# Miniprotein binders against b1l550: the designs that were tried, part 149

Target 1, 279 residues: b1l550
Amino acid sequence: MRLPEELLERARDIHSEAPSHRIKLDRVGSFGLKVPVEFKGFLLLAEADVWVSLPEGRRGVDLSRQVEAIYELSNPPKDPFSLCREAAISLLEKLNYADSSGVSIRFDAPLQDGESLKYYGVEISSIASDEIINKIRVEILGMTACPCTAELIRAYKSSEIAATHTQRSLGILEVSTKAEHPDPDKLASIIERAMSSPLRTYTKRPDEGGLVIRSLSNARLAEDVVREMIHLFLEEFGHLPEDTHILAAVRSMESVHMHDIYAERSFSLDEIRKEISSH

## First folded at step 12 (miniprotein)

Design nb54
Fold by ESMFold2-Fast, scan of step 12:
Structure nb54 (fold): chain B 279 residues (1-279), chain A 89 residues (1-89)
Amino acid sequence: as target 1 above (279 residues)
Amino acid sequence: SEFTVEAEENGVRITITVEVDGKEIRITVEIEKDGRRIRFLYVITSPEKLEKILKEIERIIRMFGADPELVRELIEEARELAEEILERL
C-alpha cells in the first residue's frame, strides 16, 4: 500500500523545522548506496555516500533529494570520477541551505594481469563549496623483500643466491587536489613499480619463481618503497596545482613478525619541491 | 596567455577561462546562481582528456537550468580556444 501523494501537502515538513539545539552538523546524508558505474569498459557495482552540511537553524536534511541527485546522474552508468564531481555539485544546487556537499564512491578496479584480471581498491570523493576538492585513494598489494636479512645471510654463508624473507605489502597513494581526479591506473602503476615486485592472480611455477627472484633481487625497506612512490608520483603528476596534497604509505605484513611495519609521508607539492631543492 | 568566454541566462552566470600553465592547459569554470558561486579547475594534458572534461562541464552547467543551446554554444567556444592552445603545445 502506498499512501496518497495529497497527504504530503498536509504533513509538517519536519526537516525544515528548528532543531532542539542550534548546532551545525558537518556531514548529514545517505551512506552505503549501491550505484552502477562504467570504468574503462567495465560495468561495476560501486558503493556511494552522499552528504551535505546542515545549518544550525534546520532540523534535518532532505534525504530523498540526495538520493535523487546521484541516481539521476548515474543513469546510464558513467565514469565514477565524473559522477562523483557532478553529484557533489548537484547536491549544492538542489539543497540551497547547505554550505557544502560531498560524495564518495568506492569500488574494486580491474587491472589486466596476463590473461586474467586482478583488482585494486579505489575510493574517490568530491567536496563542493565555493570550490571543489577532489580526492582519490588507491590501494594495491605488492611484494617486498627485506634487504637487512638478505645482507646478513650473504655475510653468514657468502651465498651466490639472495636469501631473505618476502611478504605482501599494501601500497597506498592518496591525492587531494583542486583539479580533477588523477587516473587510478597510473597511481596503481606507481605503487607496483615502487615495490620489490607486483603480485599476480595466477602464476605457473616458472613464472612464480621469476617473481620471487625479481623480488629478492630488488629488496626494499618500507621506507624505500615510500620514497620511490613519491619520486615516481612527482615524475607523473608534477603538473597538478602546487597546493595538491599527497599521502604515500606502505604497510608491510612482515612474514617473520606477528605485527606489520608501516611507513608514510604526507606533503603538498609546494612543500616537497622546496625540500628536494634544498638538498 | 588567458582566454575567457561567458554567458548569462535566467539568473545563471557562467564563466569559462582557458589558460596555459607550463605544458598543460588549465580550464576554470565559475557558475553563479541565486547568490551562490562555485568554481572548478581542470588540468588538461591530452586531447582525449579535453573532450571528456568539456562534456562533464556541459552536464554540470545544464544542472543549473541554463538553456541547452546556450550551453552547447559556450562549450563549443571553450573547445575552440582549448584546441587552438593545445595545437601550439
Scores: ipSAE 0.654, ipTM 0.870, lowest interface PAE 1.6, mean pLDDT 84

Design nb55
Fold by ESMFold2-Fast, scan of step 12:
Parts: structure tokens; C-alpha cells; sequence
Structure nb55 (fold): chain B 279 residues (1-279), chain A 89 residues (1-89)
């Protein structure tokens, strides 16, 4: 049953009322929305969260206006990075009581792999106040091979290519910047190039053999992968503002252990340049 | 070099600044209304990125109710300067 719309004129505006307790809330919004996005020729269904700050003197947020804001901007579907930034700004314009707004969008990004597709994870956000801070996190699986066991087996067999254990490793790059979001394909490429080898969606036996040999010939510790990711990041994205913050990490799902190995480094561009210049 | 265009429409002041930082072009957009200021930055390293970013800036400025003709002129001038700078790098 639909109630008469005339009741809207007589109902109290609950959201504009004073709250029971004068406490500011940092994030109030609509979480888990499904929004269509266009990413490099693909139409994807992404998951989005939208939110604003709520001042101590106001009881509630107009949640319907938040949903309207992101859906208006998502029709027709557009690039998720532009959508994220535009929606955060739109929320501040539409909800003038808010000090800040935020939008987060998550999706699996398709990547061409010969005649097949592979994928990597993307999570982005934009937080707007008197400036905008854009964040992107890219996660992609690759393969690592243990250099320690490789050297031991090489010594034992006196062979050219040592046998060693290989495992899937998750590479992570997270960037927070005042500039627009970095290109996720470039971040994914950096992660893959830092690994012993990339993973494939589809291989025939000769190609699979080649991938394994590549990995064995390029054995890497998790620590090696993190350092290489940082090196490659600085070559590609050293032009970002000096206060840009980066997290580089690897989680290696060790095939010879019941536990994982993890390595990470967080830094600002300002910090890392000073560190490198001191060596 | 630096290029700045300022326009005031419907009680809002919009400033677009285009400047060179090494081989990068920095575009800063500031929107001021009733004491609230919002600033956002774009770093352009190639011509491929410029058009996409300018369209986004246009959409954002339009959210604040700026006159469409003024916005088009503003974006056109920013594009021309950015392209001239990019050709020199």
C-alpha cells in the first residue's frame, strides 16, 4: 500500500531535527550499492559506498539524496575513477551541512592476456573536504620461487636450473594522493614485473613449462619483490606530489608451510627520496 | 608558465590554474561559495590524459551551476595553454 503523498507535507523533517546527543559523526551513508561502470571498454557492475560527515546539531543525513547523486552520475556508465571523484564533490554540493564526503568503489579489473582475460582487484576512494584525497589499492596474484632452496638444489645437482618450491603471492600497491588516481593497469604491471613470473588464466603445457622455468630462473624473496615494486613505482609515478603516500606489500602463500610470509613498506615520496639520497 | 582564469556565477567563484612542473602540467581547480572552498588537482603527463581531465573538470564546474558558455570558454582556454606547454616539453 502506498500512502498518500500529501502526508509528506505534514510529516516532521526528522533529519533536520536536533539529535538526542550533540555528537558529530564521521561517516554516515549508503553502503554496498551496486553501480555500473565503464572500464577500458568493459561494462562492469561495481560495488560502491557513499557517505558524508554529520554535524553534532543535526539528527540525520538525507540518504536518498546520496543514492540519487551517485546514480545520476553513473548514467550512462562512466569511468569509475571520474565517477568516484565527481560523486564525492556532488555529495558536498548537495548536502551543505556536511564538512566532508567520501565515495569508495570496488571491482575486478579485466586485463587482456593474449586471447584470454585475466583480472586484478581494484578499490578506490575519494574523500572531499576543502581538498580531495584520492586513494587506489591494486591487488594481483603472481608467482614467486624460493631462492634459498634453489641455491641448495643447484649445489646438490650441479644443474643450470635449480628446482625449488613455487607459490602464489599476492602483490599490493596502495596510493593516496591529492592528484587524480594513478592508472591501475600501470600499478598491476609494476606488481607483475616485480614477481618471479605473472600468472595466466589459460596455458597449454609448453607455455606452462616456460612460465615455471621463468619463475625458477628469477627466484625472489617477498622482501625482494617489495623493494622491486618500490623501485618500479618511483620510475613510473615519481611525478606525483611529494606528500603522496604509498603502501607496497607482498603476501606469499608458502607451498612448504601452513602459514604465509608477509613483507611491506609504507612511505611518502618525500620520505623515500631522502632515504635513497642518503645511500 | 602559469595560466589562471576566474569566473563568478550564482554566488560561486571558480578559478582554474594551469602551470608547468618539470614535464608535468598541473591543473588546479578551486571553487569558492559562501566561505566554503573546494580545491582539486590534476597532473597531466601526456596529451592522452588532458582531454579526459578537462571533460571531468567541466562536469564538476557544471555541478555548481556555472553558465555553460562561460565554462566552455574557460575549458577551451585551459586546453589551448596546456597543449602549447605540452608541445614545448
Amino acid sequence: as target 1 above (279 residues)
Amino acid sequence: SEFTVEATVNGKTITITVEVDGKEIRITVEIEKDGRRIRFLYVITSPEKLEKILKEIERIIRMFGADPELVKRLIEEARRLAEEILERL
Scores: ipSAE 0.554, ipTM 0.823, lowest interface PAE 2.0, mean pLDDT 84

Design nb56
Fold by ESMFold2-Fast, scan of step 12:
Structure nb56 (fold): chain B 279 residues (1-279), chain A 89 residues (1-89)
Amino acid sequence: as target 1 above (279 residues)
Amino acid sequence: SEFTVEAERNGVRITITVEVDGKEIRITVEIEKDGRRIRFLYVLTSPEKLEKILKEIERIIRMFGADPEEVKRLIEEARRLAEEILERL
């Protein structure tokens, strides 16, 4: 049943009332919304969170207005980056009591892989206040091969062949910037190029042998991959504002251990340039 | 080189600044309404991205209840400035 609209004239406005305790809240919103997005010719199902700050003197947020804002902007489906930025700004405009607003959108991005597709993870956010900060995180699996074991095996076998263990490694690039979100395909490409080899959705035996040989001839530590990712990032995205913040990381799922190896570096563009120029 | 276009009507003030930063064009948009100010930035690295950036800027500005005629004028002026800069590069 639908209650009469006339009841709205008589009902208390709970959200605008004073709370039981005068405490500010940083994020209040609707989380886990399913939203269609258009990404490079694909219609994808994405998951979105939307929120605003809540001042100490206000009991609640109009959650229906938050959901309405993102759904209005997502029909027809549009690219998730514009949706993210526009929704964050829209929330701040529509909910005038908020000091800040935010939107995050998560999806698996398709990437052409021979005759098939493979997928990498994308999470983006936009946080609006007096300025907007855009963040993107890209995660993609690749292969690494251990150079240390390669050297030991080479010594053991009198250098007849290079052999070492290989494993899946998860590469991570996260970028926070005042400029628009970087292209996730370019971030994914940087990660894959930094690895010993990319992973494939499927391979036949001759192609699989080729990938293994390629990775063995390009053996890299997790530390090597992080440094290469940073180098490649600076070549592609050095034009971003100097206060852009980057996280580059690799989690290697070591095939010879019960534990993972992890390497990371966080930096701003101005910080890393000073470091590199100091020799 | 730095160029600014501005419009103010119905209590909404919009400023679009187009400037050169090396080989890139920076487009900064500032919107002020009811005592709230929001600033956001685009960095144009290739001519092909200009139209998409301008369309997003137009959609955002319209959210604030800006006059449709003024919005179209601002976007066209920003386009002209960005295109003039691109011709010089």
Scores: ipSAE 0.677, ipTM 0.891, lowest interface PAE 1.5, mean pLDDT 86

Design nb57
Fold by ESMFold2-Fast, scan of step 12:
Structure nb57 (fold): chain B 279 residues (1-279), chain A 89 residues (1-89)
Amino acid sequence: as target 1 above (279 residues)
Amino acid sequence: SEFTVEAERNGVRITITIEVDGKEIRITVEIEKDGRRIRFLYVVTSPEKLEKILKEIERIIRMFGADPEEVKRLIEEARRLAEEILERL
């Protein structure tokens, strides 16, 4: 049942009214929308937020137009990166009172792992105004092994086998750029290669032993992992615009402590090149 | 390497600029409508990526109500130039 359209002639247009306080709002929108996306041959359920800026003189946002924009573009399902960019632009076109629009989309990305799959976290956004800024954050778990304890144990017993503590570590790469979003699989690969070893969905005992030995033989501090991630990122993505901003970080869930260790570096491509060239 | 299309009745102006920056091809799209300007950038490294990028650009431009025939011509000329440049990289 629909209410009679004649009621619209008598109803106030609440959203177009002046607000109680003349304050601009940065982000007003529909959050937690479920949207299907196509990612590298997989049909996935993603979660999306859509928003626009609201000027000081307008009471509210037309939320129905926001939902229409993303749903029109997501049927049939398409890649989340194009969806993100196109939806942000569409919102700005549809809602002429807005100075900016934004879309974020998050999902767990499948990654081939032998005969099985493992998953890593992806969050992307596109913010449109006079220009578009595209952002991607990739998080994937790996393993790190402590080199300090390994060295101590070798010295203690003249041991042929380096023993040390290992732990799960979360690697993070976040990229903000005027160019299209970087390939998340390549970002995930960079993180895993920087770690002492990757994690597996499952292993049989011989493979598990090999993974542990690999980690112990490739012991790395969180600080080492961040530096290696930056090095590998520059090799793969050094072609991005000079004003591209990157966050590289590792959160190590220390097996010998009740707390985590965290290391990070934020930089622009211009900044890091000048730093490296000074050495 | 630069094309400008204007749909006078719709008030939409579209500029697609294709340039070489070092070893990469950069495609910049600027859309002006009703006093609003939006600019966005793509970096092209292969013919496969170029086709995907051009299709996205075409979808975005169509959102602004530009003249369909001028959009088709603009996209086709951008494709031709970018393909020529890719052959030389």
Scores: ipSAE 0.613, ipTM 0.837, lowest interface PAE 1.7, mean pLDDT 83

Design nb58
Fold by ESMFold2-Fast, scan of step 12:
Structure nb58 (fold): chain B 279 residues (1-279), chain A 89 residues (1-89)
Amino acid sequence: as target 1 above (279 residues)
Amino acid sequence: SEFTVEAELNGVRITITVEVDGKEIRITVEIEKDGRRIRFLYVITSPEKLEKILKEIERIIRMFGADPEEAKRFIEEARRLAEEILERL
């Protein structure tokens, strides 16, 4: 049941009124929207947040226009990167009182893994004002093996492959750039290649043994993984604008401890190149 | 290795600048409407991505109120010029 439309013409337009306090708000919007997206041949359910800035003289945001903007652009489903960028721009066009707009989209991305699929986390955003800043965060699990314990075991009893503890480690790459979003599969690949070994959804026993041996033969500290991720990132994405900002991080879920080990580095492309060239 | 195309379509001012440096293609888009100005950038290293990017730009300019046929012709002109530069590479 709906109320008569004529009542709306007589009601006050609350969101256009002056607020109780003249304070600008940075982000006002609709959060936790479910949207379908098309990602590399897959139809996925993604979660989206949409927002705009609210000037100090306006009481509220027209939330229905925000939902309309992303809905119109998501039907039929399209790739989440174009959706993110187009929706952010659309919000500024539809809500002329806003100084900036933003869209964030989160989903689990499928990646072909032998006879099955594995999944990694993707969160993207686009923030539009007089320019557009695109951000992507990729998180994927891999395996690391402790080189310190490996060295202790090798000292205790020499062998060609030293025993050590292995654990799942979460690799993280976050990129903020004026260019379009980097390909998340390439970011996931960088993370996996920096690890002692990737993880698999399904393995046969011989393949599982091979992954363990690979990990043990390629033992790496969290610090080693972060440095390798940065090295590989520069090889793949060195063409991005110099003011592109990157976060590279690893959280190692230590199998011998109740706590995790964490290593990270944030940098701009300009900053890291100066650092590397100085030695 | 650089060109710019400009148009004013139904009150929307659009500028597309394409710069090619080696294998990198940089596309800068600037849109002005009703006193608001937005600038955005694409940096691609694979020519096959050009088509998807141009279609995204076409959708965006139409979103600002450009006539569909005029938007299509404008993007076709940008594509033609980009292809000319790529052939010179």
Scores: ipSAE 0.664, ipTM 0.886, lowest interface PAE 1.6, mean pLDDT 86

Design nb6
Fold by ESMFold2-Fast, scan of step 12:
Structure nb6 (fold): chain B 279 residues (1-279), chain A 89 residues (1-89)
Amino acid sequence: as target 1 above (279 residues)
Amino acid sequence: SEFTVEAERNGVRITITVEVDGKEIRITVEIEKDGRRIRFLYVITSPEKLEKILKEIERIIRLFGADPEEVKRLIEEARRLAEEILERL
């Protein structure tokens, strides 16, 4: 049903009115929108949030214009990175009272795994003001094997192959940059290569045995994985602006403990290069 | 090397700067409209990304109400400059 259009002539414009208190709000918008996106040949259902800043003198945001902006840009479905950047800029252009705009998009990204697929988590954002800041967070599971227990078992048995505990570990890379979003597949690859071994959706026993042997031969502490992730990131993405900020982290779901082990490092490219070059 | 193209029409001023730094092509876009200024950057490490990024830039510029013919001309000039840089690498 639609109400008569003549009611608009008598209705107050609530959003344009003065607020009860002159307080700026950082993010006001439409959250949890379902948006189809095209990612590397796949049509995926993504979840999007769109927002703008609200000045202290204005009561509300025009929410319908926010939803229109992202839906107009998402038809036909396009890649989520371009959608994120274009929508953030479009919001800032359409809503003149805002000092900044933002868009975030979340989805599970398919990754080829033999004849099957596995999935990793992707969350991206773009925040527009007098410049644009693009952020991407990639999370993917891998396997780690404990080198400490491996060494104890090797000493005890004097064997070339040391037994140790293995566990699933969650690797995290988050990048904030003035440049376009880094390729999430490359970030996922960095995380997997830093681990003792990647995980598989399915495998036959010979392949499973190979993964276990690989993990045992490449035992790594959570601390080792974070350092390797940073090293590999610098090799792949050292071309990004010097003020690019990175978070590298690992959460290891220790199979011998009731709790997890966590290691992280935050840094800018400028900071880490100075640190490494001083050694 | 550094190359810049500019267009100003209908109250919208657009500046696209194309630079080379090592093996990367750096494209900076600046848009000024109604007293608001926004700048954004792309760092292209492969020729395959260039076409996709130029199309995105074209779509973004059009969001500001720029003249379609001027936008096409601006993008074609930026493409020409980027291809000139690629030939020299």
Scores: ipSAE 0.650, ipTM 0.869, lowest interface PAE 1.6, mean pLDDT 85

Design nb7
Fold by ESMFold2-Fast, scan of step 12:
Structure nb7 (fold): chain B 279 residues (1-279), chain A 89 residues (1-89)
Amino acid sequence: as target 1 above (279 residues)
Amino acid sequence: SEFTVEAERNGVRITITVEVDGKEIRITVEIEKDGRRIRFLYVITSPEKLEKILKEIERIIRMFGADPELVKRLIEEARRLAEEILERL
C-alpha cells in the first residue's frame, strides 16, 4: 500500500480551497474532548472545547492540528487554568489564518468537607486575539432560610429560634478578566459565606441539627445573598483590572413553591465602585 | 515603578513589563511575530504565585520559536525585579 504522503501528492487540499459561499465562521473546532488535568493535587477528567475563527475565503480548519495542540500541552497533566490559556495562544500560533482562538474546560472541583469531599462546578475559558480574555464560572450549592416567614412565625408566638422554611440554593459567580483566572476555591468560599449555611456531603444527627439551627439563625433572601457575594468579592478580588466583568447570581429552590426564585447582578469593577461611592 | 525587558531575534519580539500597582505586581507579556501581536497580563499577590506564572510565561514564549537561552535570560530578569518588589510588600 501507498504511504499517506504519496496520496497527498494526488489528493486535493480541501481545507485551503475556496468555500461554496464566502461567509466567515466565528467558531470552528473540536468539542467534547476528554483531557486529564491536575487540580490541587487531584488528577481529574475534564471536558474541553477548542476552536478558531475561519476566514470567508478558506473552506476548512485543520482539526487534527487543533487536537494536537491541546494534547501536547496536557501531557503530562497540568492545572486546567494554565492549560486553557496556553492552548488558546498555541492555537493562534499554529493556525495563522485565524483571527481568534478559544478554549473552554469544564470539571467538578473537589473541596474539603470535614473528613470527606464535596464537589462544585467549574467552567473556564480563554479567548485569544490581540489580547487574552479569561473567564471562570463557579457554581456551588448552599442553604438559605426565609426571613419573611421567620418574622411571621415569631409574631405568632415562637421562640428566639423562629421556624421558617429552608431550601437548597445555587450560588453562581462568573468573572471575565484580562488577568489570569481567579482561584475557584476562593470564589466557592465567597458563595458559601454569603449563604445562610453551607451544605455537607453527609452529616450525623447532631451535626445535621447544628446545620439547620445555623441556617435558621442566619436567614437571608436570595437578594441578600447576591449583595453579600458582591461585597465579599470586592474584598477578595478588588485588585483585578477595572474592566473586569462579574456576574453574581442565586437560584433558590423554594421549598414552599413549585417554582424557583432567582436574583442576579452583572457589573464591571469600574461600574460598581462608582455606584457604591455615589451613595 | 515600572521595568521593561525586551528581546528580538529571528522575527520574534518579546516585551515583558513588570510594574507595581498598589500592593500587587502586574506582569504584562507582549509577543509580536509575523505581523501578529498578542498581549497578556498577570496580577501577582504572593511569592508562590510568581514562580508558577513565570514558568507559564516561559512555556508560552517558547511556543513562538524564541531562542531558549534568550527566553531564560528574560525570565530571570523579570524574576529578579518581581522578587525585589515582593520583598518590599
Scores: ipSAE 0.665, ipTM 0.880, lowest interface PAE 1.6, mean pLDDT 85

Design nb8
Fold by ESMFold2-Fast, scan of step 12:
Structure nb8 (fold): chain B 279 residues (1-279), chain A 89 residues (1-89)
Amino acid sequence: as target 1 above (279 residues)
Amino acid sequence: SEFTVEAERNGVRITITVEVDGKEIRITVEIEKDGRRIRFLYVITSPEKLEKILKEIERIIRMFGADPEIVKRLIEEARRLAEEILERL
């Protein structure tokens, strides 16, 4: 039931009051919103966070305006990248006391896998102030095979096929840029091509055998995978602004250890080009 | 090549700059309203991407209460400039 509107005249305007402590807050908003998005022909359920900065002299944020902004822009469902950028800008326009606004959207993206589908993780954000910064993080599982153990087994016994341990590895590419979000399918493709082999949702025994043999024939350290991801990223996305920042990482769930192996590199396009040209 | 189109009405000022950087087209949009200025960038690598981005720019500019007739004019001029550049690449 809706309470009588005349109560608004008697109630304090809590949001506009001075806070107990004059401290600026960086992110205040509505988190965990469910929104429909259209991604490459699929209708997906995404999860969104929306926020704004709160100045030191204001007690609270107009949360209903934040929810209104993203819901209006998400009906009918549209691509999550446009939704993210448009919602961040809309929040900044609607809430004039804020110095910045932000939107984050996350979902599992379908990827064609032979006659089936597999899924990879996507998280995007847009942060608006006097400019907009767009970020995308893509995570996808692949397979790695250890070259060190392969060499030891080869030295121990000269068989027709080198044997080594294989494991699932999580590849991560995160890009922060002033340009629009990069295509996540291309980022996922870069990660998979850097691995010893991709993973499949479904295989029959002959296909499974082929995948294993491919992985064993393309053994790579976590360090090798990160370097290859960076190389492939530069070939595909070298056109982005020079101040674009990238994180390339892999977490290998080592089948012969009780712990994981992790390798990463963060860089700007300007930084990495200078590094590569000097070697 | 670098081209700029701009318009201002009812306190909303919009500037769209279309420029070539290597083989890519860069579109920069700047909106000023009520003492607030925001700038954002798109890097266009294909004709298909251009149409989608121009529609997004139109929706964003409309959020600021810009005159609909001015918005359509700016978007069409930006399209024309970007297409001319694409033809020369």
Scores: ipSAE 0.682, ipTM 0.889, lowest interface PAE 1.5, mean pLDDT 86

Design nb9
Fold by ESMFold2-Fast, scan of step 12:
Structure nb9 (fold): chain B 279 residues (1-279), chain A 89 residues (1-89)
Amino acid sequence: as target 1 above (279 residues)
Amino acid sequence: SEFTVEAERNGVRITITVEVDGKEIRITVEIEKDGRRIRFLYVITSPEKLEKILKEIERIIRMFGADPEFVKRLIEEARRLAEEILERL
């Protein structure tokens, strides 16, 4: 059902009215939108939030204009990174009362794993004002093996392959930059290479044995994984602007404890380079 | 190498700068309209990335009502310069 269009001529424009209190709002928008995106040959269902700042003198935002901005740009489906950046800029152009706009898009990214697929988490955003800041967070599971217990077993038995506990660990890389979003597959690869071993969607027993042996031969503390992630990030993405900010973190779901172990480091490229050069 | 082009029409001013920085090509786009100025940056490391980014830049500039002929000429010039630089890197 559609109401007669002549009613619009008699209705007040509520959104343009003065609010009850002259208070600016940082984010007002449409949250939890379902949008199709094209990611590296895959058509995926993503979830998006779109928002703008609301000035103190305006009662509401034009929500229909926000939805138009992202849906116009998402049909046909396109890559979520271009969609995110273009939609944020489009919101500023369409809603002239806003001082800033933002878009976030979340999806599970497929990653080739032999003849199968595995998935990792991706959340991106673009926030536009007098500049655009692009942010990406990648989370992927891997395996870690405890070097402390491995060393105790080696001391006890002088074994070449030490027994130790292994566990699933969640690796996290978050990058905030004025440049376009980094490639999430490269971020996921950095996380996996920093781990004792990657996880697989499917293994046969010989392959499973190989992953366990790899993990045991490459035992790493959560602290070791974070440092290695930072090292590998600098090799791959050292070309980003010096004011780029990175969070590297690992949450290890310790198999011998009722609790998790967590390690993290936040830094800018400028900060970390000065630190490394000074030892 | 650095290339900058500017155009202004009907209160819309667009500046695109293409620079080499180490082994990377930096493309900075600045759009000013109705007293609002927005600047955004791309760092290009491969020919495949360049083509996708140039198409995105063209779509973004068109959102602001920029002259289509100017936009096409600008994107073509930026592509030529970026390809020349990438060939050397």
Scores: ipSAE 0.642, ipTM 0.866, lowest interface PAE 1.6, mean pLDDT 85

